# Ledger of designs, part 44: VH-VL binders against Large ribosomal subunit protein uL3c (RPL3)

Target 1, 266 residues: Large ribosomal subunit protein uL3c (RPL3), of Bigelowiella natans (Pedinomonas minutissima) (Chlorarachnion sp. (q7xyp4)
Amino acid sequence: AAAARASSSALVALPGGRMIEVPHMTKDYRDVKVCSRQRKWEIREHMRDPIKMGLMGTKAGMTTYYDDEGIAHPVTVIALEAGNVVTQVKTKETDGYDAVQLAYKETRDRTIPWPERQHLRKHGNVKAMKHLKEFKIADVSEFTPGQQLKAEELFEVGDLVDVSGTSSGKGFQGSIRRWGMKRGPMSHGSKSHRQHGSIGCSATPSRVYKGLKMAGRMGNERKTVKKLPVMMVNDEEKYIVVRGSVPGKKGTIVELRPTKIVGKHC
Short names: E, the ipSAE of ESMFold2; O, the ipSAE of OpenDDE; V2, 0.75 times the mean of E and O plus 0.25 times the DockQ between their complexes.

## First folded at step 24 (VH-VL; framework fv_zigakibart)

Design bb3 (from aa1 with heavy chain K59R; at its last read DockQ between E and O 0.85; V2 from the best seeds 0.82)
Fold by OpenDDE, fold request of step 25:
Structure bb3 (fold): chain C 266 residues (1-266), chain A 119 residues (1-119), chain B 107 residues (1-107)
Amino acid sequence: as target 1 above (266 residues)
Amino acid sequence: QVQLVQSGAEVKKPGASVKVSCKASGYTFTDYYMHWVRQAPGQGLEWMGYINPTGGYERYNEKFRGKATMTSDTSASTAYMELSSLRSDDTAVYYCARGELYSGYFDYWGQGTTVTVSS
Amino acid sequence: DIVMTQSPSTLSASVGDRVTITCKASQDIDSYVAWYQQKPGKAPKLLISDASSLQSGVPSRFSGSGSGTEFTLTISSLQPDDFATYFCQQYDESPYTFGQGTKLEIK
């Protein structure tokens, strides 16, 4: 359903300065329901053809969506900026695997190096795009270079998607925050409240093992949130709404991929 | 010789729609983008958007979002622009113009199509 | 959006005069500027691309210069056929925008 521009507390700003309000609408969630036991979205048998292809988007923000049962869902609005154009189609015969490369977020020509521009020219005569990503899919035959992908053609309400992106950078963090380590006693003369503790033994091995969890940089890593249900798709206003949070801060790029369903779970 | 030939002048009532055509000849239609530019009477030029005939990728000026819809037919070497929900302020000359992929200037122009919206 | 401020809006000159039209961009757009000539009832005609590249068939009396934020179109010796409206255009970033135009009229 189409969202309308309105002035409300539930407004989300899209890239370019447009404001949208996510409507509270009744939807037919045929493939997705709330698990009565866990109050989570339960994966059901898909009633339609699987999602054929993913999209790139820009995290616009989070808001609340009320479903037809009156349940409040935290949702993320993902803006679909100019792009999502098929560039290169890779096949098992040519490249050893099947994938579709998408170009996303049109940018200034001068920001794209000449070799990349030539690549875009060769593969669909595509404008300069800031992001190129490959989506591995089962059947690439339906995609051609230069093809504009539309969200409403790819996604339907109730579909499950894996959303990937770069998580928010948190800087250098201690072991407690970074790894969930326990702190020491806060009383009884303790001098080790938030210290890391021992990192090894003296004689054997006389070294710190590689991979030992310690303080360090946290975030700014590729993360994927899996099996997020699509709540709304709007090609007119160029956004998609998914339930839950997605990696990254507002304005970061995310990849929406078809969920790899191995089994049903709540 | 490169030529862009547009459809004739249109007179429409408010709320109506109009579809302007631009037939290209003298070059490979799919090698260039087709842009649309509006010029209101006595006013300057406004870029409306473009379409890539290859694959149908389109981009609009936000000002014309929801107003203009661009399409193309490669078999006919023709680009189309549809204007919906016409208002009096949509009265203008509409031009199609050829643009290269990484050159946002317009080297060839159609003759223009005058769209008049009047009650 | 990038704003192209063109000056002057109107310019009166005589045949043989040297005329200069300026266009100022609201931000740095490198050399992504084109100049057009438009005569009444006609479509614009491309004169200059990439700030200084003269198009084929355009008289050499036309020249373009500038980079960054300031651009100029110069007609070294005005001819009778040059009386028209001139527009600058940026194509560095979408949406592409035009100057408001300069009407060159006979003094």
Scores: ipSAE 0.833, ipTM 0.926, lowest interface PAE 0.6, mean pLDDT 88
Fold by ESMFold2, last read:
Structure bb3 (fold): chain C 266 residues (1-266), chain A 119 residues (1-119), chain B 107 residues (1-107)
Amino acid sequence: as target 1 above (266 residues)
Amino acid sequence: QVQLVQSGAEVKKPGASVKVSCKASGYTFTDYYMHWVRQAPGQGLEWMGYINPTGGYERYNEKFRGKATMTSDTSASTAYMELSSLRSDDTAVYYCARGELYSGYFDYWGQGTTVTVSS
Amino acid sequence: DIVMTQSPSTLSASVGDRVTITCKASQDIDSYVAWYQQKPGKAPKLLISDASSLQSGVPSRFSGSGSGTEFTLTISSLQPDDFATYFCQQYDESPYTFGQGTKLEIK
């Protein structure tokens, strides 16, 4: 069957080299065809829901998975490395707002500065972690310092999540790649394959005009891909699968948050 | 007066499971991580993993992922390690050991629990 | 994984001798090394932490030194109680790993 076929070709390497089986797809929530009155009402009700807790993960890779009808679906495997431990819990009484601080990706003690290690000790006796991130949520009462978050308790198959991360860095890029400008002659021995053209018409270069498209950094910015269906959650094997792509390359740290806005074109 | 007292020796058949206990006394149980270390007959020491009793955060040596499960009961000041699907190569002495948060060395050890898996 | 290599594997010595056991790490582990003593049928006992810090209740004839990749445990004057197996352990990086052990025997 289609699930068996996809399983045999869909192994993905987690951080540390362990291989996992590609999860079976159950439903494609991205194929919504109808924006009915009921759909608009459902969107309104979802936006009224209290903001729920998320977690952090590491992009492990992408594969194509075939559903029962033989249709190919791109999926991203997000590894759950050591961490996702609650540290500081902020309340309106203590800090003026409700939030849960999450520590992710255990690292060597000496990598983490002493003040941060003392913060982690104070807030749950937590091992040195490479990433600390605050999640502003509606109800912090279920979370205590030192608590291990488990993905199967936070997400179910079919939930929509927003995945945030840093897009892949391309370094300093010429104008043709960043802005889609026309490339100069390549095969005629030109030195200007990727060099920027004339900036202005002046005989003396005094300053660059505002609004001119120039070379600059491409990528390496925070991006959020919204409304990705959760396809699989597995705390034993330490991964989550979402349909579609997520920001960054393999190894990028990502934040998974429950989607607040589900129907932006309705 | 820190003391770690482990459960008694166990003899099991292949495929069974065993749960070793480690009762702590003489200190605040939740202030320290509990580690587990094994020693096969005639062999050296091998770190298996730890648990933070405060919130249940656990980490395992990859060699023992799926084999060992570490838990704790803070009301009883007791840590547990369960070994599943026992094989003859799981025959060893299993120690619990106390470690400070940022110190991966073990200042106090249990007396050890011998687990024997015989065909 | 960080490999800890102890030498020698066995060491024969007499009471009153000065002995040195060495431990080499496969990478720089700063000073994150502990030393343990284990007698047959007993749990290991912590002797040294942080490469050189002597634990409370451990005789002053034990000392440790080293940093980076090479570490030593020295017993300045052997006593009958010191004949045991000794292990080094790194705790810089998970998984924590031990040396293979050095058995110290009476000559």
Scores: ipSAE 0.782, ipTM 0.884, lowest interface PAE 0.9, mean pLDDT 82
ESMFold2, look of step 24: ipSAE 0.755; ipTM 0.876
ESMFold2 (binder alone), look of step 24: mean pLDDT 94; pTM 0.958
OpenDDE, look of step 24: ipSAE 0.660; ipTM 0.840
ESMFold2, fold request of step 25: ipSAE 0.765, 0.775, 0.760; ipTM 0.880, 0.883, 0.877
ESMFold2 (binder alone), fold request of step 25: mean pLDDT 94, 94, 94; pTM 0.958, 0.958, 0.956
OpenDDE, fold request of step 25: ipSAE 0.824, 0.813; ipTM 0.925, 0.917
ESMFold2, last read: ipSAE 0.747, 0.772; ipTM 0.871, 0.888
ESMFold2 (binder alone), last read: mean pLDDT 94, 94, 94; pTM 0.959, 0.959, 0.957
OpenDDE, last read: ipSAE 0.822, 0.824, 0.831; ipTM 0.920, 0.920, 0.926

Design bb4 (from aa2 with light chain S94N; at its last look DockQ between E and O 0.01; V2 from the best seeds 0.00; counts 0 for: pae E 24.2 > 2, placed apart)
Fold by ESMFold2, look of step 24:
Structure bb4 (fold): chain C 266 residues (1-266), chain A 119 residues (1-119), chain B 107 residues (1-107)
Amino acid sequence: as target 1 above (266 residues)
Amino acid sequence: QVQLVQSGAEVKKPGASVKVSCKASGYTFTDYYMHWVRQAPGQGLEWMGYINPTGGYEKYNEKFRGKATMTSDTSASTAYMELSSLRSDDTAVYYCARGDLYSGYFDYWGQGTTVTVSS
Amino acid sequence: DIVMTQSPSTLSASVGDRVTITCKASQDIDSYVAWYQQKPGKAPKLLISDASSLQSGVPSRFSGSGSGTEFTLTISSLQPDDFATYFCQQYDENPYTFGQGTKLEIK
């Protein structure tokens, strides 16, 4: 509501204490993904793009981008800690499906089980990493064990990505409330109270059957926020900026994948 | 959404074998280790071992080496544990539990399978 | 094998009380300790990992601390739903081992 025309950026702390300044976001970033006439036809016929490779990151924090009209837009900085190294490449011939296994966030050898450390040694001689995740993709031919993935090779400014994260049990109050980042969708315009019920979770049927089922649903929530525009990719300073909110608190490990649904404007 | 559903209770005679199943859903089965933990009546928890569904690698607590055999079927997202040469002191509740590839704690557990060994 | 020794073996407390359960390892295990809650007839539920990291969906009245050989689980204000047996577990070295358990009885 305030008519401030000045654009600005703010410092964000990455893991390890390094500070970065997110530069001014161009206001015309929304036009980067204008679909061709052929592409519109393909979507209308319910065709899907081939599934492409993603990567992992760490939520570093949020900041505000002010456009030339003075309107605040939330953006999330996702740090690229040491990792995003290909380990095992699975093919339909060798494993029955195509997938690339990715290792993320370097750690000490003693923090991982011995079998996992040997797995990393055998598959690309990768250093000890805290996280190992498979990405099922359409074409694995360009990936080899030990390969370092670069975010600038995978994503461009204006691309739409889906960001997934599993909340950890950090802090006092975050684990008490069983809702993602906000009620309803990740943007404004909350849904009606009838659909979600008074308590705001899927507890009613689960609570009748078993406490184990209820505990499992209450104890771990994996959330995907879809169609977030990439605002900036910087491999030199090791971060990606997306518009909007990303699951979890600062320090949450997230997975970035190209969105499969291109959107209504495409 | 993560859920581990185990097979039902079993009553067996000494010398028989039993195969307990653990069907996983709500996550990519091959991205996590599957551990087995037992709890004898009135006693605490005892770790038995794990299987890594990727490649079928397995590790056993030495106490159960030769007694337990852990396998998995990735196409069915199911882990199995077979106990051979059952004795009365094998009477316990057997749990499957999911472990992160990077650590040895268990974030999701099956409901447990009671195995009773008696004449 | 690393022996995990819990104390006390049983504990009686009232709703609203602050409760502390201690676990001691037979050797230095850094912070590789998890805590579980088990209600009668149910599977254990993870409360805390890495000695102090609270699992998502676990009430904030639960907290953990410690490093090296001594670790504690604290419930700051006991609720009726907290009646259960609590276990610590080390995962620094195979075989992974559990404490003998602490039975928390609510009056």
Scores: ipSAE 0.000, ipTM 0.359, lowest interface PAE 24.2, mean pLDDT 75
Fold by OpenDDE, look of step 24:
Structure bb4 (fold): chain C 266 residues (1-266), chain A 119 residues (1-119), chain B 107 residues (1-107)
Amino acid sequence: as target 1 above (266 residues)
Amino acid sequence: QVQLVQSGAEVKKPGASVKVSCKASGYTFTDYYMHWVRQAPGQGLEWMGYINPTGGYEKYNEKFRGKATMTSDTSASTAYMELSSLRSDDTAVYYCARGDLYSGYFDYWGQGTTVTVSS
Amino acid sequence: DIVMTQSPSTLSASVGDRVTITCKASQDIDSYVAWYQQKPGKAPKLLISDASSLQSGVPSRFSGSGSGTEFTLTISSLQPDDFATYFCQQYDENPYTFGQGTKLEIK
């Protein structure tokens, strides 16, 4: 690890306690399509080529990434722990669809059921991995069981990715927080500041409609953030940096998939 | 008969690099993991990491991350370990060892390669 | 990291003696322990896996026992060929770690 003088704001802890410094962006980022930016950048030609395959990663944390113009970008560092090994290749002929299964995050053998261990042995010849995920892709011919995927081979700076994961659990939340409902008046004798209000009519329909937005559990759901630009890929240090926030807390598993670009990029 | 044959002894100066080879025979090279273990003079054994020859999957002991690089050549049934930026404390016997897929014990060992780092 | 504490560091015994070597793990590692024999100038040889599974070709006088945090290697009747250094190893969690070794010497 190059002992670069780490500014405190750019330091991120990877799984295992290793600290990395996220470097500043270079001028090469000017051609990255960033939806939140006022500057309109042209999408690089290479982004027109579909990314061949996705990866799994671990959310390490968020930090600030500065470009050459001094613009600050919120970014998420995704650690690439042991894994991203192809365990099975599914084809239309065998399974009815094309997909590549990846194993991710090494674990103790005893924590994996026997059938899963046998699966890993038979198809991927890999040790115990905690997570198995399938990635649907157009062409699976380039992938073989046991193949170690590398981030630098699959992703380039400026690529757009969809990041999926389980969102942070927030427990039982009120309607305002959960659904973005407005509060009532705080003055003029109001007693309904944060109350839900009416939930229906008495005569018709004489019931509460199913699906009415009310207070309840918030978070801990699968969410996908789409069209996030890749800011940095480093296989040596085993991390990817994407612009924006991704679902979940630090330490949660996320899936990086190629963005399906239909119509407008942003 | 399963055999692991390692390359010969190496003498290097501080700052240099060394690449140790381990040729496997008597079994299907891709069916097992290859582990590397070092033993400093008069010291115990230290696990350095392993490689899956099938797809180049590697796992390193964090202590040796950046120090050791493991590779394999399936066609030659040979595993390699490169040590970079050698220091005096890297002086040790380095072993390759075959590992089972389900466990981390080592059933067959190479004869060891002595790496000596001296100014 | 899991620490394997092996005892004793040195053991003097005579041919025919019953010898016991102990290895203690810093945490519960179930039965994921192996024992090795190493002679001077030679690579370690696997004796026992999974705490108690004797390897093929290893004399029956060798046995292993234990689970959780305490493990033992026993030689029921010591033979001249058994004088060597013995190591325990855990493979429950990465990084895999070894005990410091027990040197078995002639009394």
Scores: ipSAE 0.018, ipTM 0.517, lowest interface PAE 7.4, mean pLDDT 84
ESMFold2 (binder alone), look of step 24: mean pLDDT 94; pTM 0.956

Design bb5 (from aa1 with heavy chain D31E; at its last look DockQ between E and O 0.42; V2 from the best seeds 0.64)
Fold by OpenDDE, look of step 24:
Structure bb5 (fold): chain C 266 residues (1-266), chain A 119 residues (1-119), chain B 107 residues (1-107)
Amino acid sequence: as target 1 above (266 residues)
Amino acid sequence: QVQLVQSGAEVKKPGASVKVSCKASGYTFTEYYMHWVRQAPGQGLEWMGYINPTGGYEKYNEKFRGKATMTSDTSASTAYMELSSLRSDDTAVYYCARGELYSGYFDYWGQGTTVTVSS
Amino acid sequence: DIVMTQSPSTLSASVGDRVTITCKASQDIDSYVAWYQQKPGKAPKLLISDASSLQSGVPSRFSGSGSGTEFTLTISSLQPDDFATYFCQQYDESPYTFGQGTKLEIK
């Protein structure tokens, strides 16, 4: 990636308490594969290539990125902690599907069960890792157990990625917050401002339909935010910056996968 | 017999870089981790990090992040550590040491490489 | 980081003496402790792993004990070849850390 002049910087705390400086770069935003404002970007040829591989990361926080036009973009810094090592390569012949398993975030050896340690030993001689995730890919031939994956080899600035993670738990929430239902009138004698209202009919069906949207637990679910542009990749400091927000709170694990785009535009 | 042979002593100026080598013999190079430990004059031992020669997985002590870069050449059964932006406080003996996967102790050590940083 | 506090820093003893070196961890590290001997101008030599496992070729006069936060290295009968600096090391959690060392000198 061409060295862009940093006009400003922001401090972001990475897991473990290390502070990094994320520069505000002056880069031609036209080179970024993002659909923002009314700008239409064509899909680069490289985006038509098969998905190479994904990575795991830790959400470090959000900050602002400035492009060369002075436009401010909300971005999420994703820390790449120790890990992203290939542990197992699954193939159609052995497992019925093609996938690469990655290990992420090194942990104490004693915290990993013996069978899992043996798995890590057998497949790449890898230290105890807290997270194991499989990434389905078209061609697994390029990956070998024990291989350390590098972010700069997998992602480039302007690439679109899907970021998956567990969304923030919000506890038990009402129908308005949980499902975006409208409230009742606040005046004219209304006593049903934030109440759910009717949940069905008496004669037919004489029951509440399964799946009716009601109050309940909100968040703490797997969510994917799609088509986020990569703004920065830094393997030296071990972080990736993506535009927009990603699921989860600071410190949560996220999965980055290249976006498969069909058509000419995002 | 397991042996770790390190490169010779180095004298560098501040701001320079140095690359220390550690050649391993007597065992399968890819089956063990290579650790690096430094010892400043008259001081104790400090773990710097390790590399897994199997796939190049590295872990650094945060104290040495950006200072030390660990690499390995499987074909040569050699581990390397590069120190950048040398300062006077980087003056130390640097050791490579062998470690098992689930063993954080070091059973075999190199003879050490003295790196002296002086103006 | 886990801090290993080794004591004493210096120990004077005579040949034939029973010597004990102590290492205290800042947190519970189970038995993930190793002991090393280092002579001047030489690399450290592993003596004991897993708090009490004597390495091959190490004299039986060396022994290790302890679990949790307190660990000890004992030399039952000090020999002339045993005068050196000794280090404890934890490997429960990264970064791996060493004690500050104990210099064993002739009395």
Scores: ipSAE 0.727, ipTM 0.855, lowest interface PAE 0.9, mean pLDDT 88
Fold by ESMFold2, look of step 24:
Structure bb5 (fold): chain C 266 residues (1-266), chain A 119 residues (1-119), chain B 107 residues (1-107)
Amino acid sequence: as target 1 above (266 residues)
Amino acid sequence: QVQLVQSGAEVKKPGASVKVSCKASGYTFTEYYMHWVRQAPGQGLEWMGYINPTGGYEKYNEKFRGKATMTSDTSASTAYMELSSLRSDDTAVYYCARGELYSGYFDYWGQGTTVTVSS
Amino acid sequence: DIVMTQSPSTLSASVGDRVTITCKASQDIDSYVAWYQQKPGKAPKLLISDASSLQSGVPSRFSGSGSGTEFTLTISSLQPDDFATYFCQQYDESPYTFGQGTKLEIK
């Protein structure tokens, strides 16, 4: 089919024998004019306008939750330790973008450096907190420095949330797992099926080929698990329960954000 | 000139609630956390929790979680503590005390409010 | 929770005596200790912060020392006004906790 490509227009016979010139076209020929740039921008911007505030929590563990009909759900319990206090509120006018900074997990004063303690004093007279994170949201007008956020005001049972955190550390791993590399073919006499091909064939050069995937660290990177249903919210007992697993091991600090879904307007 | 003036003594029956007030003067109310400390008759001091008048962040000693509720009214420079489901062992003197954010000690105390729970 | 243990529970002394009250913490709390004086029917009064820092208006006969887990309050020459109950308090981490108290009595 490549032989028919683009050297000339094909002539097509119409009913009655008239010939017209038809240009050659490809199957995946698409014109970006089908959906206007303004409409795509409007959808992306408006679908992001309802970006709502989230919270921080601590992975407490996993268990089974039985609903009213007796159906078992594997769930993760996320503790709400002391914190979730608004500190700095950023606006487009002040900082070039809209965001709310949240402080989480109250700690001893002496563990927090003086400059950070001055930041917390300046922005809401806030106790020393272990973690500060920004949440970029659509409307910051409801939030003031020093404000305590409550999970029951932000989330309901049945809501979908995205949970972010640092994945569990795995240490050094072979190249196969990190980059999804295909195992070396054993028909070529390779003794180590997880070894890099060109590296294993030449032991004398100290350099590897440019562009080869190398063994590296797995885990210890930020990861988000999306669309987890909220199963329970309890501010009195200080926990949230979500269906499924969340990043990290017990004790990992996680960020819960309402799930957003961006659709195409075309 | 810093002064913390608490509401008067209360006598309540078991199961009732009581709300103790602590009116602050002589300083900027929102610059300091307000703590509550109780002292049962002939006993030592127990820290109950605090409130940040800026924004209303509350923290409670776990012993008093669900028993005490701390609030503040910044326009009146007044902190409140409500005790619910009173029992006879809630009989005590309740103090409000001012605490610096990062200094951690209580430099000024209210005069105390005696709450007596008896049938 | 950090437990603060005071000794002695009761101390008898005469005007002019030098007295020492000891407070032990269940873990290292650096210098985050305050001392309070309480007279019957009155609110506690802050004497010492940061283990050794004398509060303004407190007589210089009061002094504090210690670091880590052991702390002392010393009154160098007792006056009649000093007979009261004394409490130590840690503020290194919540819940903030007090010692059980030391009653300083005449004789």
Scores: ipSAE 0.700, ipTM 0.856, lowest interface PAE 1.2, mean pLDDT 79
ESMFold2 (binder alone), look of step 24: mean pLDDT 94; pTM 0.958

